# VHH binders against Formin-like protein 12 (FH12): the designs that were tried, part 13

Target 1, 299 residues: Formin-like protein 12 (FH12), of Arabidopsis thaliana (Mouse-ear cress) (q9c7s1)
Amino acid sequence: MASNCEKMLSKIKIPLPDMLNAVLDLDSSAVIIDQIKNLIKICWSKEEMDRLRNSAGGDKEVLGKCEEIFGELMMVPRIEPKLRVFAFKVEYPSRVSDLKMWMHTIIAATKEITGSVKLFRIMQTSLTMQVLRGSNVECGLDSLVKLCDNVYLMHDFCKLLDFGNDLVHLEAASRIELETITNKMQELFDIEEEVNDEFLASENDGANFVGYRNVVHDFLCTIDGDKQLLNILYAEVGGLVNSYIAEYPSGVRFKEATNILTRFVETFYKSREEIERQAEAEKEILEKRKMNIKQNGNL
Below, E stands for the ipSAE of ESMFold2; O stands for the ipSAE of OpenDDE; V2 stands for 0.75 times the mean of E and O plus 0.25 times the DockQ between their complexes.

## First folded at step 2 (VHH)

Design b02c (from b02 with S50A N59D F105Y; framework vhh_7d4b_2; at its last look DockQ between E and O 0.02; V2 from the best seeds 0.00; counts 0 for: pae O 12.2 > 2, grease 25.9 > 24.2, off the site)
Fold by ESMFold2, look of step 2:
Parts: sequence; structure tokens; C-alpha cells
Structure b02c (fold): chain B 299 residues (1-299), chain A 126 residues (1-126)
Amino acid sequence: as target 1 above (299 residues)
Amino acid sequence: QVQLVESGGGVVQPGRSLRLSCAASGFTFSDYYMGWYRQAPGKQRELVAAISSSGGSTDYADSVKGRFTISRDNSKNTMYLQMNSLKPEDTAVYYCAKEGYLDLYGSSDYYYMDVWGQGTQVTVSS
């Protein structure tokens, strides 16, 4: 087993000055990005390096290489924050893309749920059936829970009603925690704060870092623009979700309601396919019987 | 929100092959490093193989180099582990894992994996 420092050193394939120049020039090649990630891991392994220095029998060649890399890093003012800003810049598009995907999925799913006439009628029919059977249900959604629990009633229900594939985004939305979206958006505030702190502090780093400061400034502008767009999406999510869950008993949350619908849709399609398979099998048996009768009638 | 589902595990004899699959959803798969880990009974979870977001860079545990091949198909959101020349020592639960955002605050783990699958059992026995 290799130590983390030894493994990290084996991953550095590009000279350190070239990596730092790439950070300052924003060279986004996949090889450079991977090498910068390796460099960041070395920076945060200095406690391992101190352990190697203090231990008897440490590998002097590994220690010497680590000390050389650390010495070159310390020549750059505020190198640790600068590497963090670069890593944030590299990872930032993925963070925004994931948030957009999650929020668009919720928006699409809630619009499909609230706009489906077929789902509305299914829920009305299910509610009426459960009330007439003496069930204690409060809403159409609650009645679907009881319907899914009874396979024979579900089969009868599927035979009576046609249901289109109106809820394309439902399953994906059922896997999204709204609180996670809120937390991930707060991370954008934390990133902006750290990037702004480095921008301000780098004023004292000297004329050689004017280009770097321009890059950081542009990144701050990108963050601000994306946050404005994400806040617009977040407000739309909130409004649509609040309207959607307002139709149900107090305390029903988006995840609970959406999980009930997801289970219903899955159960509905499974029951429908089984009914169709049974009908095809019965038709085949009847056709075989007709062939036997026809042969016997000729004899 | 992120889901990883492993498949392809089973019982095989020594010297045979298995191919594991990991189906991913709930994130932009092509943006993240992915990895396969394994845990034998009574042992700690260990890295088996890791693959960069594009698939251009791979890393393997020494015990599996030359026998295992990690790959990914970003168009299908799926990662694979081809396991050749299996040995009894390869018996373990195999997990797929997704890279998290890089922990810049002093983590010494070379790969920071923030989401894990439920695992698939691989047993190599006569």
C-alpha cells in the first residue's frame, strides 16, 4: 500500500510552473484540469509531509520531492486560495447544470401533474370509489394509496380507465429533495464569497497577477449572472410546488405526494400489461379450441 | 437525487470473467469521475478502479492491474468493470461511486466519492 503523498506524487506528470501558468491562463484542457486536481491534493497533504519528516525510516526521496513541490508552491502568494478558486471555476459549470436540471425537472413534473385532465379524472374516480366503499380518505391522492394496496381493485380500475403517458418527468422528480436544491444554492453564495475574498486579497500580490485578477473578476460576473437566473427558477419551483401541494392535507410535502403518484403510475402500467398478456393468452387458447372443433366436425 | 445501480455480479469459478455495470441518474454523468470499490467480509472498502469524466484516464489497484478494465459510456450514463482472470481473493461486494466536489479543506483521500451504489456481490469459488 502506497501513502497518499507517494500516490499523489506519482500522478504529477506536468512541471509545476507549467501547471501554475495554466491556472493563471485558464487552460481548460482535460489533462491540465486533472493535474491541477492532483496538485490541490498535494497542497492539503502537508500534515502527511510533516509526519514523514518527523518519522524515523521515512523515504527520503519521496520527502525530498514533496518538499521541492511545496517550496515552489509557497513562492506564489496565497497559492492555496488561488488553487481553490481555479478548482471552483472548473467545477462551477457542473454545479449550475445540475441545479438547472433538478429545477427544470420539478417544474416540468408539477406542470404535467396539475395540467393532466386524465390524472384529475382518475383521482376523482378513485376518490369516489373509495368513499362509496366506506374508506376513510381525505383526497384523490390518498385514495390512490389504498388503490395501489389492493391488486384486484387495481386490475378492475385499469380495465375501466384509459391513462396516457402524461407524466414524463414524474419519476425523475420523485428522486429530488427540494431541501438539497436550497443547500446547493447556498453553496453558490459560499463560493462567491470565497472567490471575492481572493479577488480583493490578490490586489496585494503584485503586477504579475493582474491577468489572474481579470480572470477572477470575470468568474465573479459569471457567478452573479447565474445566481440571478437560478433565483428566478427557484421562485418558479416554489410557486408551482406550493400550488400543487395546497390541494392536500396539511403536512403533505412534495416528496410524499410525488412518491404516491409514482407508485400509482408504476402499478397502473404493470397491471395494464398483465391484463393485456392474459387477454392474448386466452385468445390463443380459444383459437386452438376452435381448430380442434373444426377438425372434429369434418370427421 | 443521484442514483447509482450496480448489476452483473454473481458466482463464478476461478479464471473466469464477469462484467459489472453501473447505471447512473440524477446528475450530469459526463462531468464526474467514477469509481469501483469493493469490500470483502471483515475488511475495509478499497478502491478497485477509477475513471476520469471523459474516460481518457484510468487508475487501478495493484491487485487488479492487467486483469480488470474500467470503462464508461457517457451517452448511456453507464460505467463498466470488465473483470478477467478472477481469483478467490476478488470475492467481495462491489460498489460504484460518483466523485463529489473536490474537498479543498484537507482531505487526504485521493478520490472523494460522495454517492455510492447499494453494491453487487461477486463470489469466486469452486
Scores: ipSAE 0.013, ipTM 0.472, lowest interface PAE 7.4, mean pLDDT 78
Fold by OpenDDE, look of step 2:
Structure b02c (fold): chain B 299 residues (1-299), chain A 126 residues (1-126)
Amino acid sequence: as target 1 above (299 residues)
Amino acid sequence: QVQLVESGGGVVQPGRSLRLSCAASGFTFSDYYMGWYRQAPGKQRELVAAISSSGGSTDYADSVKGRFTISRDNSKNTMYLQMNSLKPEDTAVYYCAKEGYLDLYGSSDYYYMDVWGQGTQVTVSS
C-alpha cells in the first residue's frame, strides 16, 4: 500500500515550496485542496512519520522525496495548524452558504405552512370528513396521513377542494435535519477557535509571518461577521419551528410533519391530475356522442 | 407597499422567444436577491432562475439552463427573464419573487422568497 506521501507525490502538480507559499498567503487559487488535505494527513499521522523515518525498504527515490517533503514541512512553525486553517478557508464559503441555505429553506417552509390558509382548511376539512365517516383521527396531520393511504378518500377530497401550491419550499425543507444545522454550526464555531488559537500562536513566528497573520486576522473578522448572521438566522429558525410544533398537540417532530405534508401534497396533485384526465376523457366521449347524433339526424 | 408586477407573457410557438419583466416597488430593489418561479398545471411551483442583488451571480434550473437568462436593472427597479428556444414544457404561470432577507454577504445559493407577483401566463404551443 502506497504511503500517503507516495500518493501525494503522484498527485503533486506544483512544487512544495509554492504550495507552502500559497498556504502562508491563504491563497486558494494556487493549490488544489486535495493536496493540502494530503499534507495534513502526513503531518498528523504518527504512523506515517515513523514509516517515513524507519522505512528501510522501497524505492529509494520515493523515500528521498518523502523525506525532503517532510523536512520542508517541519521548517514551518506549526505547519499542521496552518494547513488546517488554509483548508478551512477554502471550504468556508461553501459551509456558510449551506448553512444559510438550510436555514432559509426551513424559515420559508415554516412560514408557508403556518401562513397557508388553504392548508389549514384542507386539514380541517380532511379531519371533519374522516370523523364523519367514523374514523378515530384526532388531529389534522394524522388525518392527512390517513388520507394519503386511501386513494378513494383522496379522490373524494380532491373533488371538494382546490389546493394551490403555496408550499414552495416544503419539499426541500423535508430533506433538512435541524440537528445537522446545529452540528454544522457548532463545528464552524469550533474551527473558528482553532483559527484563533493559531493566530495567537503565530505572534512569535517571526517577521516573515506578518503577512500571514494579517490575512488570518482578516479571515477571523469575516468569520465573526458571518457568525452573527448565522446566529440571527438560527434564532429565527428556532422560533418558527417551536411555534409551529406548539400548534400541533401530537408532539410530532418538525421533520416528520414536513414529510407528512410533502407526501400529502404529492399525493393530492397526483390525484387531482387523475381526476382531471378522467373528466377530460368523459367530456371527449360525450362530445363524440353528440357529434354522432347530429350526423345521424337525431338532433 | 412592497409590490412586484410581471409582464411580457403570452402565447408563442415552440422555438420562439419571450422576455418577461418584473417591476418592483416599495423596497430597496438593489439590496435583494430576486427570482423567477413557474407553476405548470398540476405541478408544484419551481425555481426557474435567481439573481443576486448586484446582478453578479445567477442561478438556473437545469431544465432552462442555456436557454433562459435572468438579468436586472437596479436603476429601473426591474428584473428580466429572457426565454429562448421555448418548449411546450415551459408552459406555466411565471412569478417574480423577492428574497425575504437582506443578503449582505452574497453567498446564499438558496432563496427565501417572501413577496410574489401576480404571475404572468406563458403558453408554448404549436
Scores: ipSAE 0.000, ipTM 0.233, lowest interface PAE 12.2, mean pLDDT 81
ESMFold2 (binder alone), look of step 2: mean pLDDT 83; pTM 0.835

Design b02d (framework vhh_nb_b201; at its last look DockQ between E and O 0.01; V2 from the best seeds 0.00; counts 0 for: pae E 20.0 > 2, grease 26.4 > 24.2, SAP .695 > .668, off the site)
Fold by ESMFold2, look of step 2:
Structure b02d (fold): chain B 299 residues (1-299), chain A 125 residues (1-125)
Amino acid sequence: as target 1 above (299 residues)
Amino acid sequence: QVQLQESGGGLVQAGGSLRLSCAASGFTFSDYYMGWYRQAPGKEREFVATISSGGSTYYADSVKGRFTISRDNAKNTVYLQMNSLKPEDTAVYYCAKEGYLDLFGSSDYYYMDVWGQGTQVTVSS
């Protein structure tokens, strides 16, 4: 704790009163924001200050600076919640942007997968091939797993069929779990709850905090609008994913199905690259044969 | 478990450039400040640069104007572009996760520093 305190104190670069005034004005300048985040890391309870006094021993310079900061912080009613609201306001746009990006990626990938005529043809051909070979496959997706496990079958399959770059969002979507989106949505709701609690509590702080309360109120309105949009996207994700998974046997989750398709696409195009390299090598050999025939004919 | 993996180190001549990368896992990368530190032989580890979760950057005086820290939150990666390298930049460079308060459900506020294994940067004269 004491080594962390020393590290955090070295990061405080502007006078504490100026930082506290910036919090009350909700000043979002980059320097103020990072200094406030460092201040949050040292916004300790009285119990933590008492523990620091006992554990610091004879290090009076560190202890004196920590006590100075504690005294300054206690001048502001509920300073720790106010600092937290400030930090929330700064980080909030990136958290919403990430949720939108994740959900749009899943929506785009799912529409590509269910709408690709080429992928449908490939899966039906693979299923038929494996059934005719006596393979015990359950569905088209299962047949792709078995196809990827046999290099020679994959090479022959790639010569018969091709599809373009229909699945441009597949790789990005394969990294996303729906549970992660749900958890991150819950974190956003927790943030709103904390901001609302401070807004309500700040009614009793007096006229010096009217400006602060107005900015926090505006922030709550922004959060409410974004929540409406995010809930609409989340419902669309759920509907599209359920439709996608419904085409496969029960027990297949989004992540598993998407990973099988990703492995197939990667293996398919690796096999096509090898076929292309072989064709280019054969073209080079043919050109050398033409050159040798021409030289022999000149004699 | 938090893991930080640095890469991109190597040998360069003075005046040259290198770009370091640090891949992070085991924590919500976008919530935390990320930093670069370095340790030359016989010296203590020193601060080089830090980048906030929102993208604001801060530098040690010795590297200001020559180094640029950046992050890609989608790839959980922090970068250090190092230009106009000098022999005194020779060190092992460490990626670090800065401490962050648990803002929910806790009456105690504490954090921990986590470091990578480091990548060697050598600048020959």
Scores: ipSAE 0.000, ipTM 0.114, lowest interface PAE 20.0, mean pLDDT 75
Fold by OpenDDE, look of step 2:
Structure b02d (fold): chain B 299 residues (1-299), chain A 125 residues (1-125)
Amino acid sequence: as target 1 above (299 residues)
Amino acid sequence: QVQLQESGGGLVQAGGSLRLSCAASGFTFSDYYMGWYRQAPGKEREFVATISSGGSTYYADSVKGRFTISRDNAKNTVYLQMNSLKPEDTAVYYCAKEGYLDLFGSSDYYYMDVWGQGTQVTVSS
């Protein structure tokens, strides 16, 4: 089995010194992230490190190259943290983008839900209809759940109400967990702390690392700015979700509510389509009958 | 149709102040973050400030402490109070309706829906 080092060597497309320079410059354009991840893996693997130090077997050329790589890596103070900082920087825009997207989606969906007069009417009507029919439904969301489970009731309901497509972000929101947002944000903040620690530690790395420190500093500034923004967005999300829960005291969590609503919307539209299809079919039959009657002189 | 109209730009001496206004129409103003951007000659458009529907604000480092963004939802207007102006602040300032709530910084590729025509701000030495 090829060691991590051997595997890494097989995938290296640029010289190690160039990679290290890219890392120190935090230049993501010059290096493939997978290569950096491989280097990180090598640094973290105690077994691999020991193997490289004590290896007496295998291909001498490969071992020599591995030893060379290890030697080069070890010449850089705190190479592992630096590699991690680099990797984080590469992934950073995507992580922030995802967080923003998720939060915006939730915000949009929540506003749509709470602001939808049609949805409100639907829930109220559903509740009323079921109560009148002797159902033990206690709230609007609960009524929707039951409505989805009863095709006949749904059909009756669809005949009574018109519901437009005003919940554009509902489906997307239903796929997002608030906990995921929280966890990913926390992870981001934790990594920021690590970057900061590396920055502080790098003060004594020497004159050759001044450029590195400057770049890391700039990156930290960027992170700090984004952190503030993310916190603002998160606060907005929290406020809206809490408001939603307050308006719909069913004890249902946001995710559950969005799932219920998504299911309802899907079922509602399907039912409506079916009803319309049937109506059209009936109309066609009636028209044919009328034509036949006319042709036969009965009209 | 969504429309944004900036006003308040002009020539000012270094250390002076200006207040920009952006009148918005054609959308539910209170539902969106509103932002200010600027573009200097030969430079890319850059973020200046943004304000949430609830009044939370964020500023570029270059203008922090000097500029203040605010909004009046009743008037569908966003403002940028610019104090302690510097020659480097010279640019065309644009008002933007941001997608959903906020999209700037490292992720400025986010939803910029509509831009105003811009207002020229010139700060003389």
Scores: ipSAE 0.000, ipTM 0.211, lowest interface PAE 12.5, mean pLDDT 80
ESMFold2 (binder alone), look of step 2: mean pLDDT 82; pTM 0.830

Design b02e (from b02 with L104I S107E Y111W; framework vhh_7d4b_2; at its last look DockQ between E and O 0.01; V2 from the best seeds 0.00; counts 0 for: pae E 17.7 > 2, grease 24.8 > 24.2, SAP .707 > .668, off the site)
Fold by ESMFold2, look of step 2:
Structure b02e (fold): chain B 299 residues (1-299), chain A 126 residues (1-126)
Amino acid sequence: as target 1 above (299 residues)
Amino acid sequence: QVQLVESGGGVVQPGRSLRLSCAASGFTFSDYYMGWYRQAPGKQRELVASISSSGGSTNYADSVKGRFTISRDNSKNTMYLQMNSLKPEDTAVYYCAKEGYLDIFGESDYWYMDVWGQGTQVTVSS
């Protein structure tokens, strides 16, 4: 840890009082955030510093600088929680934005899937086609898996049906795990408890911290409002996902079904492109033969 | 990709010795503190030993002090745990861990460990 303490100290490029003032003002600056993270790490190394102080051969100048910085940090009441609140406040807007984006993507994709007449027709046609060929399929989704595995059958299927661009959010939704959304929402709300605990405890810090407390209070109000919105979106996601997977065998999960559909859409468009390319090549050959017949037909 | 691979675990009688190895790849090994942790069935994962980036400073849990020795060879990107005078209470899965930057959402008594190995089983039984 002495080497790590030296490494962290070299990253502190602005005067420590200026960094602490930015923390107490909750001033979100990209120049300060990396150095705040380094200060948090120093706070966690107190036990190592004490052990190194007792070791033979330690660098007295490095230990003195570490002790000076730690002493200045400890002059601020509950500096460790205050540093964590600052770091969370900096990262909070992007975390909320990501959650909103993920949930809106799932909402849009499930509405597209359940509302697509073309997808419904495709699944019914695929199921019927597989049954007529004697394939052992249980449902429309299962029939799409078998269709994707048979390149010749897929080409014949693409010639029979057109599939528009109905499912524009499907690929993005296929990359989202629902449990990740739940876990990330819980992390935000668990950290709200830490912010609230610091707000309550800071009442005894004195008049110099009234400004800090006002900013933390406003931050808590923002978190509470976003929590209500995020819970509403989460409930809508749950309802739409349940409706979407209700038509499939009880063992099929959202991600499994959505990945099957994504693979089908990708395979369908790839096969359609190949069919169209082959048709264009055949058209060019026919036009060339038509020109040759014209040139020689009046002999 | 950062990887830590433990080896050297096994089944051994009380009073005997084992030497664990942790092979590291995907990062500059000599820049980071490293640690050994262990987890017995139904118990919380606990620190066993830690070592500074140069190897000049070590720390041990009280339960293993004087019996276990942590070391590292920065030229081979490998950390070791020499485990002497093994007792049945040393039975656990042993994990190698790499120091990382502090996770702003975690509260740890020590530095943050950001990468863990899969673990190696050590069983001390009669």
Scores: ipSAE 0.000, ipTM 0.112, lowest interface PAE 17.7, mean pLDDT 76
Fold by OpenDDE, look of step 2:
Structure b02e (fold): chain B 299 residues (1-299), chain A 126 residues (1-126)
Amino acid sequence: as target 1 above (299 residues)
Amino acid sequence: QVQLVESGGGVVQPGRSLRLSCAASGFTFSDYYMGWYRQAPGKQRELVASISSSGGSTNYADSVKGRFTISRDNSKNTMYLQMNSLKPEDTAVYYCAKEGYLDIFGESDYWYMDVWGQGTQVTVSS
């Protein structure tokens, strides 16, 4: 506990009053987020503060400083919620950006997958080829899995078909979990409620907090706007993913499907590269032979 | 007809610079995010850089960050990629791409691409 206060004190680069002013102004330019997080931790530890007060064994100077910090913090009504609001505001743009990025990635990947005529043909051809060879494959995706596990089959396949880079966002999408998006969105919404609660509670904080309230209000308005957009985007993601799953009734989850496809694409390109290398090597051998024949013929 | 035409590719030595251009036509250029992609032999096509409709926001692949700069001139319907300190690993076909839908959600690093240029070859070799 003493360690947290000490750590906090060691990291404080600006006076506490200035930090508090920044918090009340919701001005992120003047404060490091880690400092705010540390303050939040201090606020959570009422028990720790009591322990600090009762701990006779700590450096009196450090304890005194901690008490001073605590005293200053306690002068601000609901300082913890305010600190949380500030922290959230600082992180808010990145959180929203990440959500948008993830959802756009999924949208892009899904559209690429569903719109790829080449991929469709590849799956169909693979399925047909394996079935003809006596394989018990039931669907295109299953066929791709088996294809990836058989290097010889893949090589044969690569010789027959050309596959372009139509799936630009597939790999990135394969790394994204829909559940993560859902959870992060929900978290955002939950925090919004907390911000709103603090806003409502701050009505009685006094004349000195009018500026704070105005800034918080504006922030809430921003959140509301973004929430609407995120919901629209999420709905689109859901629609596309569901549509995709419906088209490939293998009972495979979206993430699994994207993983399978990613693996296939990687394996396919590797195989193609190998084939090309072999072809080049053969060509070189042939050319050397021809040159040797010409040289011997001139002798 | 929507069209993207790349130019400015070529063969350069390591450490040199190239500037690619993408001329856009057939759509309201200023309404769409644009991007540069590249594809090296045997590798998947990857994002190099993207730029927002207004040009106010940019995104870069980690491998090119600090070396490449994407920009656009909406009055000329042209996007640019300034490539500095080129490396052999930068050898690829570079493609210009257009966002497939209007990004109403703002400042996205990733978007659906619906139109691609034919590509321009960039070769970095000693």
Scores: ipSAE 0.000, ipTM 0.229, lowest interface PAE 14.1, mean pLDDT 80
ESMFold2 (binder alone), look of step 2: mean pLDDT 82; pTM 0.815

## First folded at step 4 (VHH)

Design s02 (from h01 with E103Q Q110E E113T; framework vhh_7d4b_2)
Fold by ESMFold2-Fast, scan of step 4:
Order: structure tokens, then C-alpha cells, then sequence
Structure s02 (fold): chain B 299 residues (1-299), chain A 127 residues (1-127)
């Protein structure tokens, strides 16, 4: 039976001394996040190592290596908080980049939706077609839902209108939950608080950790700068989303609206492809019949 | 004290389905990522599927993608593994496990390390 400790050892890809030097330098270029996570898990696994030592099934060589690694880690004051700070530093650019990307995607998609003359025309055409055919529809979005639920209605609609999709951010936006953005913003700021706590606590580490404190402080300054931009983007997201939702009589939520529009775009183009395939098949059959008639001298 | 109790194992024919359950106690269930591991005779224990504390993120081994579904019910402190289209290669003892890190913001690794294991439940797929 493999132990959790043995599994953790297999995940550490660079020598421990090199890793610890990178941690104290906050050198995110030297390691990958998985290696740092496994060191953090080792810090939490002393109890498991003690249990395995007393077990008849324990690999004594693996246990000795785990104990050696744990001993080296514990020579650094507050090694676990330092590893967490380093993990945050490694993941930080990606976390900020993802938040910016998600928020810019929502902003772009919302502006595309509200500013699209093509989409307005599509919703108006859909409403008009359905009303003229005796359907009771409340608004443009409701009409698009009915189109998606009725293959015959969608086929008829595809014959009336050619639609070049200018909602280029819509599909990406439909995959983003606003609640996820809120939660990820909160996580980022909670992690900043943890980094600040470690910075303050490191005052007691002594003169040998002045370099470490300086790089942690530089990182906190970077976070503070990014916070202003992220707060501005978040406010813009909220404003645009709420303005868009407030103008719909049916009380449609943003996620509901983007899902309806995404489903419509997908269904519209699938229906168009199906119509084109059927037309090609019919053309082939007619051309084959025409050739057979000519070959037989009937025309 | 942490307790994990697996159930739902058994002997089935290829192509059939089983649902495994893991009942957890002794910790705040929703605060921990959980996973299913399996170990066949003579092989290393491998991660089959994992799920975040909220249930919002899942990961699967390539060998089970499209066939197995991991889920959890935090109100019942229970995690599930729905196993469809079972193959002889799925024969193993299945273990549920709790992640070592209580930190909610840590993402689950496909081959993550878990600190507490259940007793296991045997799944045998025989033709």
C-alpha cells in the first residue's frame, strides 16, 4: 500500500534546498505550483508520518526520507505561512489575469448585446413572424426561446433572415458566472490579508530575513495597485449588467439572457447547416434524375 | 475524529453500473475537497475522481472520463461515485479520501494527496 507521504515525495521535482531558496526570494520562475502545494501538505502530514513509523506495513526508507524533508522545512520559522505566500505569488499573475479576462469578457459581451443593430433586427423579426402566425410572445428574448424549442419554427425563421454573428464575446461570457467573479475577488483579497499577516509576523524572524520581508512588501505594493483596477472593472461589470437587466420587462437575469442568446446562436447555425445539407442532397437527387433522363433519351 | 465509510461495492458484469457512497463524519464536510481512489492487486493506488468542497469543480482520470461521475451532498455529508459502462479493468478496491489541505482556495490536483482514507469497498467486474 502506498502512503500519502510516498505520493508527496513523487511530486517534488526540484531539490528541497533550491525550493527553500526560491521561497525566501519569492522567485516564482524557479518552481511550479504543484511542488509548493505538496510541500504545504507535507507540513500538515507529521501525524501520518508518526503513524506509519509504528506500522508493520510502513516502508522504513520512505519514512526516513519524509522525516528528513520535514526536519529541513521546520528549520525555517513559520515555513507553512511562507510556503502559502509563495504559492499565492506563483498563482497571482494568473488569478489577476483571469479576473481581468472574465470581467472584460462580460463588459464586451454586454456592450455587444446592447449595441447590436443586428441582434435588435433579429429579435424584432422573430417577434413579428411569431405574432403574425398567431403566437403569443412577450418580448424578443421570449420569441428566441420559442424558436429554439420548435425546429419547424426555427427552419422557417432561417429562411427569412441572414445573420452574421457580431456577438463575438457572447459564448465566452455565457460560460462565466457573475457569482464566480465575486467569489474570486473575495479570495484574492482574503489571500492578500494572509500575505500581510505573514509580512507583519516576519518582523520577529531576525536580520537574516530582511531580504524576504522586502520582497513580500514589494508584492503587497503590487497587489494594492491591482486592487484599484480590479475594483473599477468590477463596478463597470455591475453597472452594465444591472442596466441591461433592468430594461427587460420580463425580469430576465443576465445568465438567463446570455444562455438564451447563446442557445439561439448555436441552434440558428445548426439549423442553417441542416437546411443547406438538405438542399445539397435534394440538388444531387434532382441532377442524378436529370442525367438519367438524358442518358435514356427521354429529354 | 475523522471517519469515512464507503458502501455500494459488489460483483457486476461488464457494461453494468454501480454507485458508490462515502459517508463522512468528524469534520466540516463542505470545507474539504474529497476524492475517490482505487487500487488493483499489484498496482499503485490511483486517483479516479476528485471534487471541490462546494462541488463546483471536478477532475477525472482519463481511464474513467465519460463513464464515471463524482458528486456530493453537503447537507448529508455524503460523496458519490456513479460508475457506468464498467470494464474488467475497473476491478479494484475503491477508497474515499479527504484532502490534506483545509484551505478552500487550493485547487484540486488530478493526482492530489489526501490525508484520511476509508476502509475501502471492493468492486469486481467479471465476465
Amino acid sequence: as target 1 above (299 residues)
Amino acid sequence: QVQLVESGGGVVQPGRSLRLSCAASGFTFSSYAMGWYRQAPGKQRELVASISGSGGSTNYADSVKGRFTISRDNSKNTMYLQMNSLKPEDTAVYYCARDLSPQEYWELLESGTFDYWGQGTQVTVSS
Scores: ipSAE 0.000, ipTM 0.083, lowest interface PAE 23.2, mean pLDDT 75

Design s03 (from h01 with E103K E107D Q110E E113S; framework vhh_7d4b_2)
Fold by ESMFold2-Fast, scan of step 4:
Structure s03 (fold): chain B 299 residues (1-299), chain A 127 residues (1-127)
Amino acid sequence: as target 1 above (299 residues)
Amino acid sequence: QVQLVESGGGVVQPGRSLRLSCAASGFTFSSYAMGWYRQAPGKQRELVASISGSGGSTNYADSVKGRFTISRDNSKNTMYLQMNSLKPEDTAVYYCARDLSPKEYWDLLESGSFDYWGQGTQVTVSS
């Protein structure tokens, strides 16, 4: 009730006129997003304010302050949509950056996998070794799964071939869900439509909002440019993923394949570390024996 | 556990009527404002109608004013959308939503996709 109004009031840390000026200028550098979200909360609090007005024991001072802020906000035509557009602009660069990063990571990982002569040699060596040992193995990728499932087999494999990992984006790509990219792309399209609706509606706000309209239009131009780039990347991701699936007809999905390869790389290096640790321990034992011989035979 | 279950969607010819229902459970229904949202493929979500907790106040999108009527029965924990004079442009998935509190709205924006608490019900207006 009154406590909810108090919480909203405590979140407003800069003068309201300064905040509203930043909103109308779409100046994302001037205001923290949390402050804008709290103003949107006040816009959505009409029902709570109506309930508090009808409460006999309500805090009249807190309710009065909330109603004063609401009154000031309502002096700006369609303030809630304007606050939402501003919030979108503040958070927009991070959303675009994340999408670019995720899609570039998938593209890089896929190209590394399909273009790696080293990985091809690894799969061929793994397959050959296992076939010679009497294992029923269907393909190179299947052989890597079996290597990961058998510590002794992996240790033997590590002695046959050194693998300098050229799949530098693989681990990052294995953590990305393709559905997340699709959902975030749709979210950006939804944001563009909402910003465009606000731009069109702002024509009816009057002469005082010409400047606001201009900065909203600038934001739309930015979104359109980013959308074109993101669509190109998204199409490339889709093309590469579909080609990858076609190359692995055993029903192995892109996510499954990247997980298998990531597990192989991790298991391979763990096995190498263990082999190196054992070699180091052998050196120490040998050095200790040499010192003991020297001490016993010292003349 | 908060649950919203839509029903009443279907395929109808232009000019006909449909009534959507939303059965709510897991919260004090009368304490929350409720709304109907719709989304066509490749389009942004649109709030088509909302109703206060008591049912005393209603709001409508300009595109549906005079054609759609929102109502609620707090004794049955159910909200309705009466859709009259349906047009092809009304074709969309309709979602029942509890009043979008700032936390719920911004959590949805931050999470990765727009998600409504109901599963949605398809309305198709075609000849």
Scores: ipSAE 0.000, ipTM 0.097, lowest interface PAE 21.0, mean pLDDT 74

